# Miniprotein binders against q56419: the designs that were tried, part 92

Target 1, 326 residues: q56419
Amino acid sequence: MEGRTLEEVQEEVFKRHGVLVPKKELEDLAKALEEAGLLLTEKVEARLKEEEEKLKRERPMRLAGLSYPEGEREARAFLEAFRASYPGEGEEARVLLMPHLEPSRVPEVYGAALAALEKTPPPERIYLVGVAHRPLKEKAAALPVPFQTPFGPALPDLPALQALDALLPFELFNTPLAFREEHSLELPLFFLKGRFPEARVLPLLVARRSPELGEALKVVLRDFPGLLVLAVDLSHVGPRFGDTPLTRTLAEEARRRDLGFLERLAEGEPEAALAFLGANPTRIDGVEVVASLLPLLRERKGKVLAHRLDLEAPTLSAVGAGTLVL
Key: E = the ipSAE of ESMFold2; O = the ipSAE of OpenDDE; V2 = 0.75 times the mean of E and O plus 0.25 times the DockQ between their complexes.

## First folded at step 7 (miniprotein)

Design m7
Fold by ESMFold2-Fast, scan of step 7:
Structure m7 (fold): chain B 326 residues (1-326), chain A 84 residues (1-84)
Amino acid sequence: as target 1 above (326 residues)
Amino acid sequence: GSEDLIRELEQAIREAEELAKQVEEHLKAGRVDEAIEAYYKLAKLLARISELAVWLGDEELFRRAQEEAIKAYDRARELLEKTK
């Protein structure tokens, strides 16, 4: 009965009871329901303000005990198991593209990322660029606080974050609540902190393409060199994502689009990678991130280490995941 | 609308001029930390001017504002390095 007008409510009451309820009584009921909704909204707003205040101090783990172990020893064994799931050797990365999908679903893809990190000298800082799964006030955002992990807190690179903010046409620290439950940062960070425990982090979320972010990052990376990590998933296909149930043909199309995208990035041709996808019909997660970071991806050649399209059997849907080093 | 963007641009240019004067005042007074903060604020405002220029179709203003934003940023970085 959502969206009913007062007149529609009066008509329904008349139909069921053969009497017209006085307008004043229906108005009083409507007012009481609106007041109850306002009180519920006030409680929600109070809770959100409380959570936002907590986020000014630190970003707590949300997926510990679910997607990865809480204890440091168990977390290290977990990380080692993922590395062991990938039989190949890594390549040194200046730029790493890795997934943020639930790690247990694509262990060999995370294992490939770990292999690349093993070959990469420890960076002073990591530019960790994820995808916003909640609305941001601006095209992109960052949260300048320690992010808790089983390996200890990942500390923010405050000087580099302030430098980045200074080159952006919008406030970088604009939506703290978007970081409260953000797996596109938390899941890659688990692996990055386990491999590079001393590295500072710039936790960045992209909601919409921001070419100004890429231009600013190019300048900041000159003064604050570090590892750039694009934490993105690839194709999203099936009913969970607005498609018909997954078929062999749709799965093959998703794999073709994922690999074509990654291969063009590996050739140092990010504009060609975006053009190849066109309207992005399989909903590759990384489009907005890649479109934002063009200046950092052009003319950087690399290698696709792993790719998988993972089936979500209950929904007949699938999500693509890959590891690319540049 | 376009009128609102033009007014925002005019205001941003006035604020940039004021920030440039504040930088000069801080430097003359030996307030290096305040000068760095003012340079970073100036860079940000120039970045905003460059974005407004894109929305208004002014490619020349975009290029100059972006160049001046990087210059202000570089001045802040130079001052920070000198204080090491």
Scores: ipSAE 0.604, ipTM 0.883, lowest interface PAE 1.9, mean pLDDT 90

Design m8
Fold by ESMFold2-Fast, scan of step 7:
Structure m8 (fold): chain B 326 residues (1-326), chain A 84 residues (1-84)
Amino acid sequence: as target 1 above (326 residues)
Amino acid sequence: GSEDLIRELEQAIREAEELAKQVEEHLKAGRVDEAIEAYYKLAKLLAWISELAVRLGDEELFRRAQEEAIKAYDRARELLEKTK
């Protein structure tokens, strides 16, 4: 009934139940439904506030037993299996781009990320920048609480988060509820915590390009050095994402866009990487993250370790995933 | 409109001036923790002033406000390192 006129509701009732309902009775019904909807909305709002309060203490695992094992021993074996999927030694990373796509879909890409982490000295902290899949009150947000993992809680770097908040024109801790179901942080964090169990984390989400975030992070990283991780997926193609069914030509175009983007980032040319995507930068969910972090990516050369365009055959759709070290 | 943004800017500048005075007061009294908190609040307010400057198209104010925000932040960091 939401958005329908009373006349449309009357017609629908007549069609379904063969009863002509007088307009006055429909008006009374609409009022009762609106009042019931208001009560339902109040209950939903109360539940959301309760969940938001819980998130002030900790962020529980949501994908344990689904995307990764819940037990520590099984989780360790899982990491070893992913590392084994990549037949390379990796490269040291000061900046790591890795996916947040379901790990089982692209094991060699996560394996490449693990290889890079093996070559990287243990950082005191990790700046983990993911993509918001739910609305944020501001362009970016963080959640300053322990994030549970099978390897124990990933502890927040509270001094570094407070320093970052102090340099931003908005409240950094602005949308706790957006972190409740956020796989772009949870999935990379599983791998990062397994490799660097002692590192503290700054869990950051970007919803829209925030140049002020990149400028603030440049200052904070000077005082709080650490590993910068961009947890982003690449091309999204096919009907699942509003495109036509995947063809060989569209898959080749997606692969070309992904690799052209990553190679330009590897040359230390993030503006060129964004320009390469042309008029459709939204095809890659990492665009807003890269656009926000320009000051941290310029003149930093590196290497693409892995790339895969993962086909979802039932929907004739695909998602690109890659590992880049800078 | 621009008039509302100018009023917000004027209020933010007044608040920044008050915070700067509070910082001096805390420092003179030896209240280092309060001075650190006030410097971080000043940095944030200056970052907000820089955002208002962007919305008003004032590149000069944006640059100056960003520089002052970083300075306030640096002063807080210097004090924090001395007290660890």
Scores: ipSAE 0.786, ipTM 0.936, lowest interface PAE 0.9, mean pLDDT 90

Design m9
Fold by ESMFold2-Fast, scan of step 7:
Structure m9 (fold): chain B 326 residues (1-326), chain A 84 residues (1-84)
Amino acid sequence: as target 1 above (326 residues)
Amino acid sequence: GSEDLIRELEQAIREAEELAKQVEEHLKAGRVDEAIEAYYKLAKLLARIMELAVRLGDEELFRRAQEEAIKAYDRARELLEKTK
């Protein structure tokens, strides 16, 4: 009842229900609601503090048994099945763009990423850049703890994370709770850890364009070389995403925009890729990530290995996914 | 407004000068770990000065702050490599 007086509440009840509630009863009700609200707020705050404290030690799996198998043996077979879904050969990656949507929806796209990783020398570290699906206190964030996977924990590269933090105008480790449930990191990490079990990780989330992140990463990568991974989904179209039901024309537009975006990145022209999208009418998720990482993507040529616009028939919606090697 | 940004910039410059003095003090005292931490703090403050320079439209200040930020960072890295 923020911004409402008891007199306004009494008038509203009278207008809606034709009952004049005595002011004392409204005061008693308001007090009980405030009391209940305070107790719920205190309880929620206590739970969030507990979760935040746990995240200081490790980031547990959230999607094990749902998006991928919990057991190492089953997880290995699952990963190899994805590789088998892509009939092509990979290319060596210095930068890899891969999706973060549900893997079973686009197995050949994840298979193409795995093919690229097979051609890539094992990196000492992986800069894994995902998209924040929850608010961050700053434009970007990282969580410097082990991330659990069925293949064992992916260990943080603490010296590289500290170096990155030192070059940013904000605290990098600013929103640990945003990492509690974050599929844009967890799903790509499953595949990356399966292929590079010894690599350390820099788990990074981008919420808003941070050119300073790209500039800092350019410096850090000089001293801490590694594989840069952009965990980015492409077009999001249909009612599930606030659009009209998917039509043949909308699907064709989404594919055109996805491929035009990826092909311009493959030519080493990330500004042209962003300009091609314009207002981003098909809602490519990775725009903020690409815009943040411009210094790392310019003049780096590569190849689009796979693309799919996956139909979610029940909602008449679709999500684009692609694999790009630079 | 611009007046507030200028005040933040002036304060950040004063803090950067103080951090540079702390670095020298730590180095002279043989406090290598503290010098590394101070260099990283200096780099971060210079990154903040770069942000303020962009907001003020001061391209020259941005370039100078960027050069000094990378320099402070490089000095920290040099010290870290020598302590292996």
Scores: ipSAE 0.705, ipTM 0.909, lowest interface PAE 1.3, mean pLDDT 90

Design n1 (at its last look DockQ between E and O 0.01; V2 from the best seeds 0.00; counts 0 for: pae O 11.7 > 1.5, placed apart)
Fold by ESMFold2, look of step 8:
Structure n1 (fold): chain B 326 residues (1-326), chain A 108 residues (1-108)
Amino acid sequence: as target 1 above (326 residues)
Amino acid sequence: GDLIERLEELAEEVIRYLKEHGEEDLARYIEELIKWIIEALKDGDTEEAILILTFLAEYVAEVLHRLGAPEELVKKVFELIKEVAEALGMSPEQIEEIERYFREAIER
């Protein structure tokens, strides 16, 4: 029917099938199809609006019973098991880099993060910076609502979030739906809230590097001191990410790039860390977050506590995870 | 020596089956994984050898399941991997994880 008059459609049907369909019937059919399509679109849009409104009030657990226990008692035992999987000692962190991939895949890397938190004085608030896996309307976003955890709600630090929003050249509270399924906040938050039950949270996502975010956070952190957490993964290699199947050479390159990146961050040289990766051929996940937060990472020295390249046999792929304290 | 012979026997069993089913590229890849384990052992990197053996075990179990391999072959491949895993000093818990991959492949 596109590009054709009803008379032309009528003639074509008659030529092909020997049936004359009155023009009114064709008009009625076209209208009915249009109305049905509009109603389906409206139903989808109404559901999305409902979900968005729910997320403006709270962010519920989505991975309880899948990645971590739902009950508080079981969740605390889970934390202790993860701490035990890292035999080393932590160091005090002002900045913590930790992963957001499935915790059971890299238990010692999450354990290293717990070891660092063990040495860290309880902060009043945590700046939790994850990686947006869904598009954002801007380069970065926040969701200023309680995030549910097995340890109770992680309450937002509204004054700090409002101060941050006021300093940015874009609306910070811009994409509630992007938080609905965002594991890069939920998985690290489980560990952070379990260790620091009284800390408030600034739940932040980066989609694309935003120098404005880093400059604004530098100002906000002066008035609202807290723990900065970069919740990022490292190399992504293998067929799941567009490469050949995992080989020893590819795994060694991924490890080398992960560790080289982390060590340069540990020397207080975040620009050198980014430059070391070049075109980022192993797709280190954390680059957009690090590039956003340069003012907060410069000249801050620390230590790499753990690293693991998690091998995914079903996909012949691997994802790197690390724990860095600054 | 003996451990390398067990790895080569494992490779022969899996590679023969894959070639019989027209999977030459998979057979070549499995051979590369076996070579990776052997190279790690020659470098004295037992931790890496264990990691790649576990990766190989999970992948081979999936491949054999997908191809509908005879239960007898699946069990034989598991026993070869278990012998290597024990020789590498893997814990009973680590070996049980590998056994689960092969048990699930049989249960279909």
Scores: ipSAE 0.673, ipTM 0.889, lowest interface PAE 1.4, mean pLDDT 91
Fold by ESMFold2-Fast, scan of step 7:
Structure n1 (fold): chain B 326 residues (1-326), chain A 108 residues (1-108)
Amino acid sequence: as target 1 above (326 residues)
Amino acid sequence: GDLIERLEELAEEVIRYLKEHGEEDLARYIEELIKWIIEALKDGDTEEAILILTFLAEYVAEVLHRLGAPEELVKKVFELIKEVAEALGMSPEQIEEIERYFREAIER
């Protein structure tokens, strides 16, 4: 009930509906609602325990049949279509920044990432850093299990993950459930696994800037060299994100901030990239990832291969996406 | 007719309907989107004109559907947008996407 006595509830119902409900019926209803609430809580807790138990063994596909094809043959054709959508040549990447928004929205941007991967020697492992869309118990987290893809499971690099965990001042494997439905890892992983089927993966999520993560990763990369992938989207503008409807002025501001950010990263100046954004008024979601990985981004020069502002007509909003090779 | 004239005719048809149905804020917004397309064309930025035309087409189709616009108006608006799209050199595939927005608006 709403913190009201049974007498108060009975009187209110009588005044509004002209019916005097016996107190026993109100007591029975209150008890039934309480029991239903307890059963719902137990059911939710049991389901979460089951999901967490499953995540100890593997991370299943969640977006197969929605964002990419479930079958391997269809998935391969899908990936090749994205590559074909980018008319340019790729460049070798030691660090790759790519988006994690719905791929069909920005096919040329994902195509640019594929072009870069085509020019990149197959890495032994991929450090895949995404953005947490659910709360983490710590600033960052990882899940040390196989991630299912249409191209087979992406296997975790357990020695590298354990080395990373040992260097951090917090437990790295702290929030398994945050990985249950995480498109910032699943969508880039589809493309990465399709291009590098033998590479092991360190699936990492950043919720808040963690300089200690960047420092630890710098150490781990010396012993466990690999490809670093920042899976981040750029500006988010329009009503869906608390803004006014998209206008030419707003679109130009989003593009200016996206490109200014990427170009400073391409010059090996990640602190300048962050300073350029200031208060991040167009909501580039990669800020916390870049701020965490500063030691890995400094003095690495590269090239912006693609940038698009994806316009979403139903919400009068837009999201920026880009591919950067360092 | 001039491409700009077709865009002005498109603006006239949609804005008239919206104002007749009390949607003056939407009418002003649609007018600003069409102005954005026209300015892109004056700047020689055909890629931007195509991007914003596609955005406008999807939004206008949805607005007309929600307001219960007559099928004949929906078809007229699509034909004007198609003429602009063809004049901009949009591919058959891109034009089919725009046609899908208006087909779905009529079928729903």
Scores: ipSAE 0.757, ipTM 0.908, lowest interface PAE 1.0, mean pLDDT 91
Fold by OpenDDE base, look of step 8:
Structure n1 (fold): chain B 326 residues (1-326), chain A 108 residues (1-108)
Amino acid sequence: as target 1 above (326 residues)
Amino acid sequence: GDLIERLEELAEEVIRYLKEHGEEDLARYIEELIKWIIEALKDGDTEEAILILTFLAEYVAEVLHRLGAPEELVKKVFELIKEVAEALGMSPEQIEEIERYFREAIER
C-alpha cells in the first residue's frame, strides 16, 4: 500500500472508477498481496480495468441461479409462476413503475408488472431507468452494451442512446463499473426481456436528480418511441436503514408514504408526489428517478396495480415495492 | 408576467440561433427546459424554477461555446438569465456561478 491506509485506497478507487470496494475485500487482498510482495493499488486497478474492459462488450448476469433461474426453460416457468401470483388483470402501460427488490420477496408486485406487460403492445425499445446504488461520476449514466439474460442478450438501442447523449451536458456513458453489480436493472430486465424478447433496451441509472435527463428523454422519445420503465423500490425502514426494529407505527408510516407517493403519480401529479414525501424520512429510493423524469410523468393518469411492504425478518427491516401503470 | 416575458425572449434568442445553425434537437430541448421553468413559475414552485434555470444557464453556455456563438449573443443570453435569477431571489453566490458558466464560454 506504499504507506496509504485502506481508506485512502478505497477513496482513490472510488474517485477513479466510481466503485466503492468493501474494506474487508481490500483487507483480504492486502494480505494476499503482502504475501506476494505486490502493491494493493496496482492489483486492484488492474482488476478493475479488466472488469471495465469486459463491460465494453457485455454485461453478464450476476444474479442468475440466485434471484432467478439461469436456464431459459426454468426462467419461463419462473415468469409464469410470478404472473400467476397476481390474480388481477393489467392495463396497457406507456410508463411502468416496477420494483427492483429480490423477486421472491414481492412476487405479486412483479406479477402485476407482468400483467401490465401482457396488455402492452410490444415496444420497439424499452427505456429502463434504475437507481444507482453505487456512486456515478455524473448524475446519470448509461451502459451501451448487451445485457445477458436467460432469454438471450438484451441489445442496446445505440441510435437512441446516442441521441440522448447528444442532448446531455455531460457524458452519458460514464462509470461502467457501476452497472456490473447493479441489481436495479438486472432484476426488472429479466421480466422485461422475457415478455418482449425483440425489444432493444436503454439501460439507464440515476444517482442524483437530473432534470436534464427528463427533458432530454422527452425529446428523444419523439424520434425513438418506446416503453418507459422506472425500476424503483419504495420505503426502506428498520435497523438496516438506521431505524428501530419495525413496529406497527413505522410500518403504517412506510405504507402511507408509499401509497401516497404512488397515488399522486397515478393522478399525473409527480411534483405533488415529491412534495408529499418532503425530506423522505422513510427513504423511498425512487425519488431521484421520479424527480429526473417529471416531464414524462406529468398529466399521465394511471393506476396502482400492486403494493407490498415486505419484512426482512433477520434484520427486522422492511422494503416497500409497488407497480404503477401510466 | 415580466419573468415569463424574459424567459420567452431568452427562448427566442437561443432557439433562433440553434435553428439557424441546424441544431434542431438542441433547439427543441432548450424550448422544453424554458417551458418547464415557465410552468414551475406559474405553479409557484420557485425552487424548481431555480434548479432548472441554473441547469439551463450551464447548458446554454456550453452549447453556445461549442457552436462558436458570437460574444454579443452570449452576453445577451447571460443578461437575460441574470435578470430572471435576480427576480427569483437567487443569492449573489448563485448568480456568480451562472456568471462563471458564461465567462468560461467567452474565454475558452
Scores: ipSAE 0.000, ipTM 0.239, lowest interface PAE 11.7, mean pLDDT 87
ESMFold2 (binder alone), look of step 8: mean pLDDT 83; pTM 0.817

Design n10
Fold by ESMFold2-Fast, scan of step 7:
Structure n10 (fold): chain B 326 residues (1-326), chain A 108 residues (1-108)
Amino acid sequence: as target 1 above (326 residues)
Amino acid sequence: GDLIERLEELAEEVIRYLKEHGEEDLARYIEEMIKWIIEALKDGDTEEAILILTFLAEYVAEVLHRLGAPEELVKKVFELIKEVAEALGMSPEQIEEIERYFREAIEE
């Protein structure tokens, strides 16, 4: 009965069906719907609190059996198949940009990331920076618990996370529920844990530009050196994202913006990469992550290993994905 | 050459059906997609032609299914797409993926 009086509801039923519903019956129905709403709200709140408490202990797999195999043996074979899908050699990475969309859509892009990890010495820790797909209470957040994977739990680097928290003007551990279902961390982590099973992880989400995060990370990385991973997708075009159906022109624009962005990052010019995109009309979600991490990306030269535009026929849309080593 | 002729035949079959069923916008869109494939082939970009053909095949199968197209037409369209896919050197696995779209379009 949202925004309607009982008289308006009664009138509508009469006009459509020629039946006058007694006002008391409408009042009783409205009361029952209001009470049901209150009970549902309390139940939802209780459920959310329960989920928050569970997340204080560990972050379970959500995409096992869907995006990757549950069993360790099958997961290993899956990872090796992705590596085999990329025919090139990798390069050593101190910073790795890789995608977080469904891996089976762009196997050669994930294969390129694996090739880079193959050339990279095992780090003690991985700073895994993803994109928040749900609201955060602050610009960024982290969850300081083990993340389950088919290769065993990815353990949090608690000293490094605490050092980071101490340097930030906001509480880092601010929105645990945002991590309950977050593929921008879970999907890259599958590949990272498979390659570096002993590395501890700092699972970080960026919702909005946080220059203070980049400044704090620069300090923490000096005392707690590790691999920085930016888990970001590139252009998002088509009706699913507010555009018209995919055309050659739109696909070429997406590729031009993706590659221009990545190539400027490869030259160690992250400000130039952001300026190149301007208003970000093709919706590269890496923009907020790059803008947050400027101090860590400046003057680091590298190479774009792979780029693909994944075409989604049911929605006539496309998502860009790439692998960049710095 | 032969590839472009097969793509033109594919366009004629699908566009004719769509126009006969009042789907002018869909017909124009599919025509533009086929032109994209033809332009890619003229540019020597076989990878782009394969990418757009795969995208088009899935979309056409879904459109024909939603419109309740006759099974005979769905099968004919698939065979034309298969001929193009084979001529482009697509793998048996890639062709099987396209066949799956058209099998799903007629089951139900």
Scores: ipSAE 0.698, ipTM 0.889, lowest interface PAE 1.3, mean pLDDT 90

Design n11
Fold by ESMFold2-Fast, scan of step 7:
Structure n11 (fold): chain B 326 residues (1-326), chain A 108 residues (1-108)
Amino acid sequence: as target 1 above (326 residues)
Amino acid sequence: GDLIERLEELAEEVIRYLKEHGEEDLARYIEEMIKWIIEALKDGDTEEAILILTFLAQYVAEVLHELGAPEELVKKVFELIKEVAEALGMSPEQIEEIERYFREAIER
């Protein structure tokens, strides 16, 4: 009935079927639909409250059996296959930029990340920074619970998370439900946990640039050293993202912007990387994360190990993915 | 070369069908995609040619399915794509992925 009056509904039924439905019956129906809507709202609220309570204890796998295998043996073979898809050698990483795009679409890019992790000494903790795909109450958030993986639970680094929370001008643990369905953390975590099973994790989401997060992390990393992982995708182009269908010109522009961004980060010039993108016309995810983490990226030189533009035929769109070691 | 001739034959088959069914804009889009593959080959960029061919193959299979194209045409288009894919050095596994798009287009 939204957008129609009860009188209009009554007239339409009479015109088509020759039946005059009493206005009171339509009013009763509208009230019943409104009450059903209220019941659905109550059920949704009850379900979300239940999910939020569960998230206080642990974060379950959501993509097991879909994006990666549920069983540990199968998961290990899957990870090894991704490593094999990249023919190069890795380099030791203090900072790793890797994608969170569906792994099967860019196996060589994830393989490059695995190659870098292979050359990296096991860290005591991983600062895993992803992109919020749901609104957060603040610019950034964390969830201080075990994250389930096929390799066992990735345990939170509670002392480091509390140290971080204490330094921020907002509550760090502000939006637990944003972590319920968050592939920008779950997909990279699968690979990180497989390589570093003993490492604790700080699972962090960035929704909007937070310079205060970068400043706080710089302080926390001095007392709690670890591997910093930026789990970000690069350009997003095509109709799914508001452009016309993918063309050679659009693909070349996406690749140029992706590589120009990554190359400037590799030179230890994150401000130059942001300036190169300007208004971010190809919608690189990493902009808000890089802008938040500037103090951790400056003067840190490295290498781009892989870059691919993944083409989505059903949507005539494309998403850039890359692996960068700093 | 011969490979470019096979790509042009692929373009002719698909574009002719689309124009006959009033899909002028789709025909133009596919023509531009095939031109991209040909330009990549002329530049010696076989990796790019394979990427765009795979993208185009999946899109063409879906378009032909949505338009209710005859099974014979769908099979003919796949055989042309397979010849190009083999000439580009695509693996049996990569070619099987393309074959799957066209099997799904017929079976759905």
Scores: ipSAE 0.606, ipTM 0.858, lowest interface PAE 1.6, mean pLDDT 90

Design n12
Fold by ESMFold2-Fast, scan of step 7:
Structure n12 (fold): chain B 326 residues (1-326), chain A 108 residues (1-108)
Amino acid sequence: as target 1 above (326 residues)
Amino acid sequence: GDLIERLEELAEEVIRYLKEHGEEYLARYIEELIKWIIEALKDGDTEEAILILTFLAEYVAEVLHRLGAPEELVKKVFELIKEVAEALGMSPEQIEEIERLFREAIEW
């Protein structure tokens, strides 16, 4: 391996250490290293299997102490500070679109979401739909376990999840490891659990557009009414996303794109929202979520409460974030 | 008026240094960011001006650090940014964070 012969290795060892190691011993060592590599691979696989088994019981916090406080008291104060950052009043939500990027980057947008939740009667369950940042075996997935938060565990709505699974042409609980490190669910859930501590949750991830998911959810919501939350970020522009450095023109295009998309959703015209993006250069991670949930968004009028373009100086990039109530 | 003059002075200092060090692309980019801030101010959009000034400050601190800019220049650039930030009503915490970035830019 590495293109060196055993003879060359033997000679080098002799020159440096004055020891002539027989070729047979070098061959045995090479084989032992390959066997050690196989054992290491098996250990990694065993660790992943162990982690997958743990995810059958609960989903632990990953961003506590980083994106939000770990302690309940500090977490409550942190959440209230976000509400205070938004000067407006909320609107009652039947459907809420909110971001999932780092909350401290767009506190007023999360504050707007909190204002809407303040005006919303406590739901029995929340359908929390995020974006998969890791591959899924199917177009969408769910994890039917408690999700830990500083406000206590967010319990899964097992009957509703089971009803959803029964209506889908694929296994809903298909990729538990994709949920191990998933901020598009964890960050919105922090705010949702803080506001609605008694609500059960359906934690859903969309990787690619799944019309069958939207059709199934429409049926399930009729029998298991609840709050639908789309946890999505908007425009992604700049070098971090394959574009040129952020300019005023790119920022204005991103804001126009985001607001045009959100405003069409607010008119109850999600197909028009998607068509608008098709006519404008886009990379909105919420596209696949909206495209999947069309039956739940049609003919629902609402209001855009907030929109911000978060500017990231180290990468000369930006990400759009918004709060929409339907 | 005075605030726009401060921004123009900031542009002249940074752009001059960048051009002297062969960074004509960066100089043009910084100039465009400063024009963006000035246009926001003319539109009465203080929130946009603060947003882009913060973005500019963070990026300029990093650029000056990468190029090994003299301490005197780094301090002067920060002073100009601080004057604009204070005039725009930026919080003491926001200004302190910008100051931290420029202090780090001086360290080798």
Scores: ipSAE 0.515, ipTM 0.829, lowest interface PAE 2.1, mean pLDDT 88

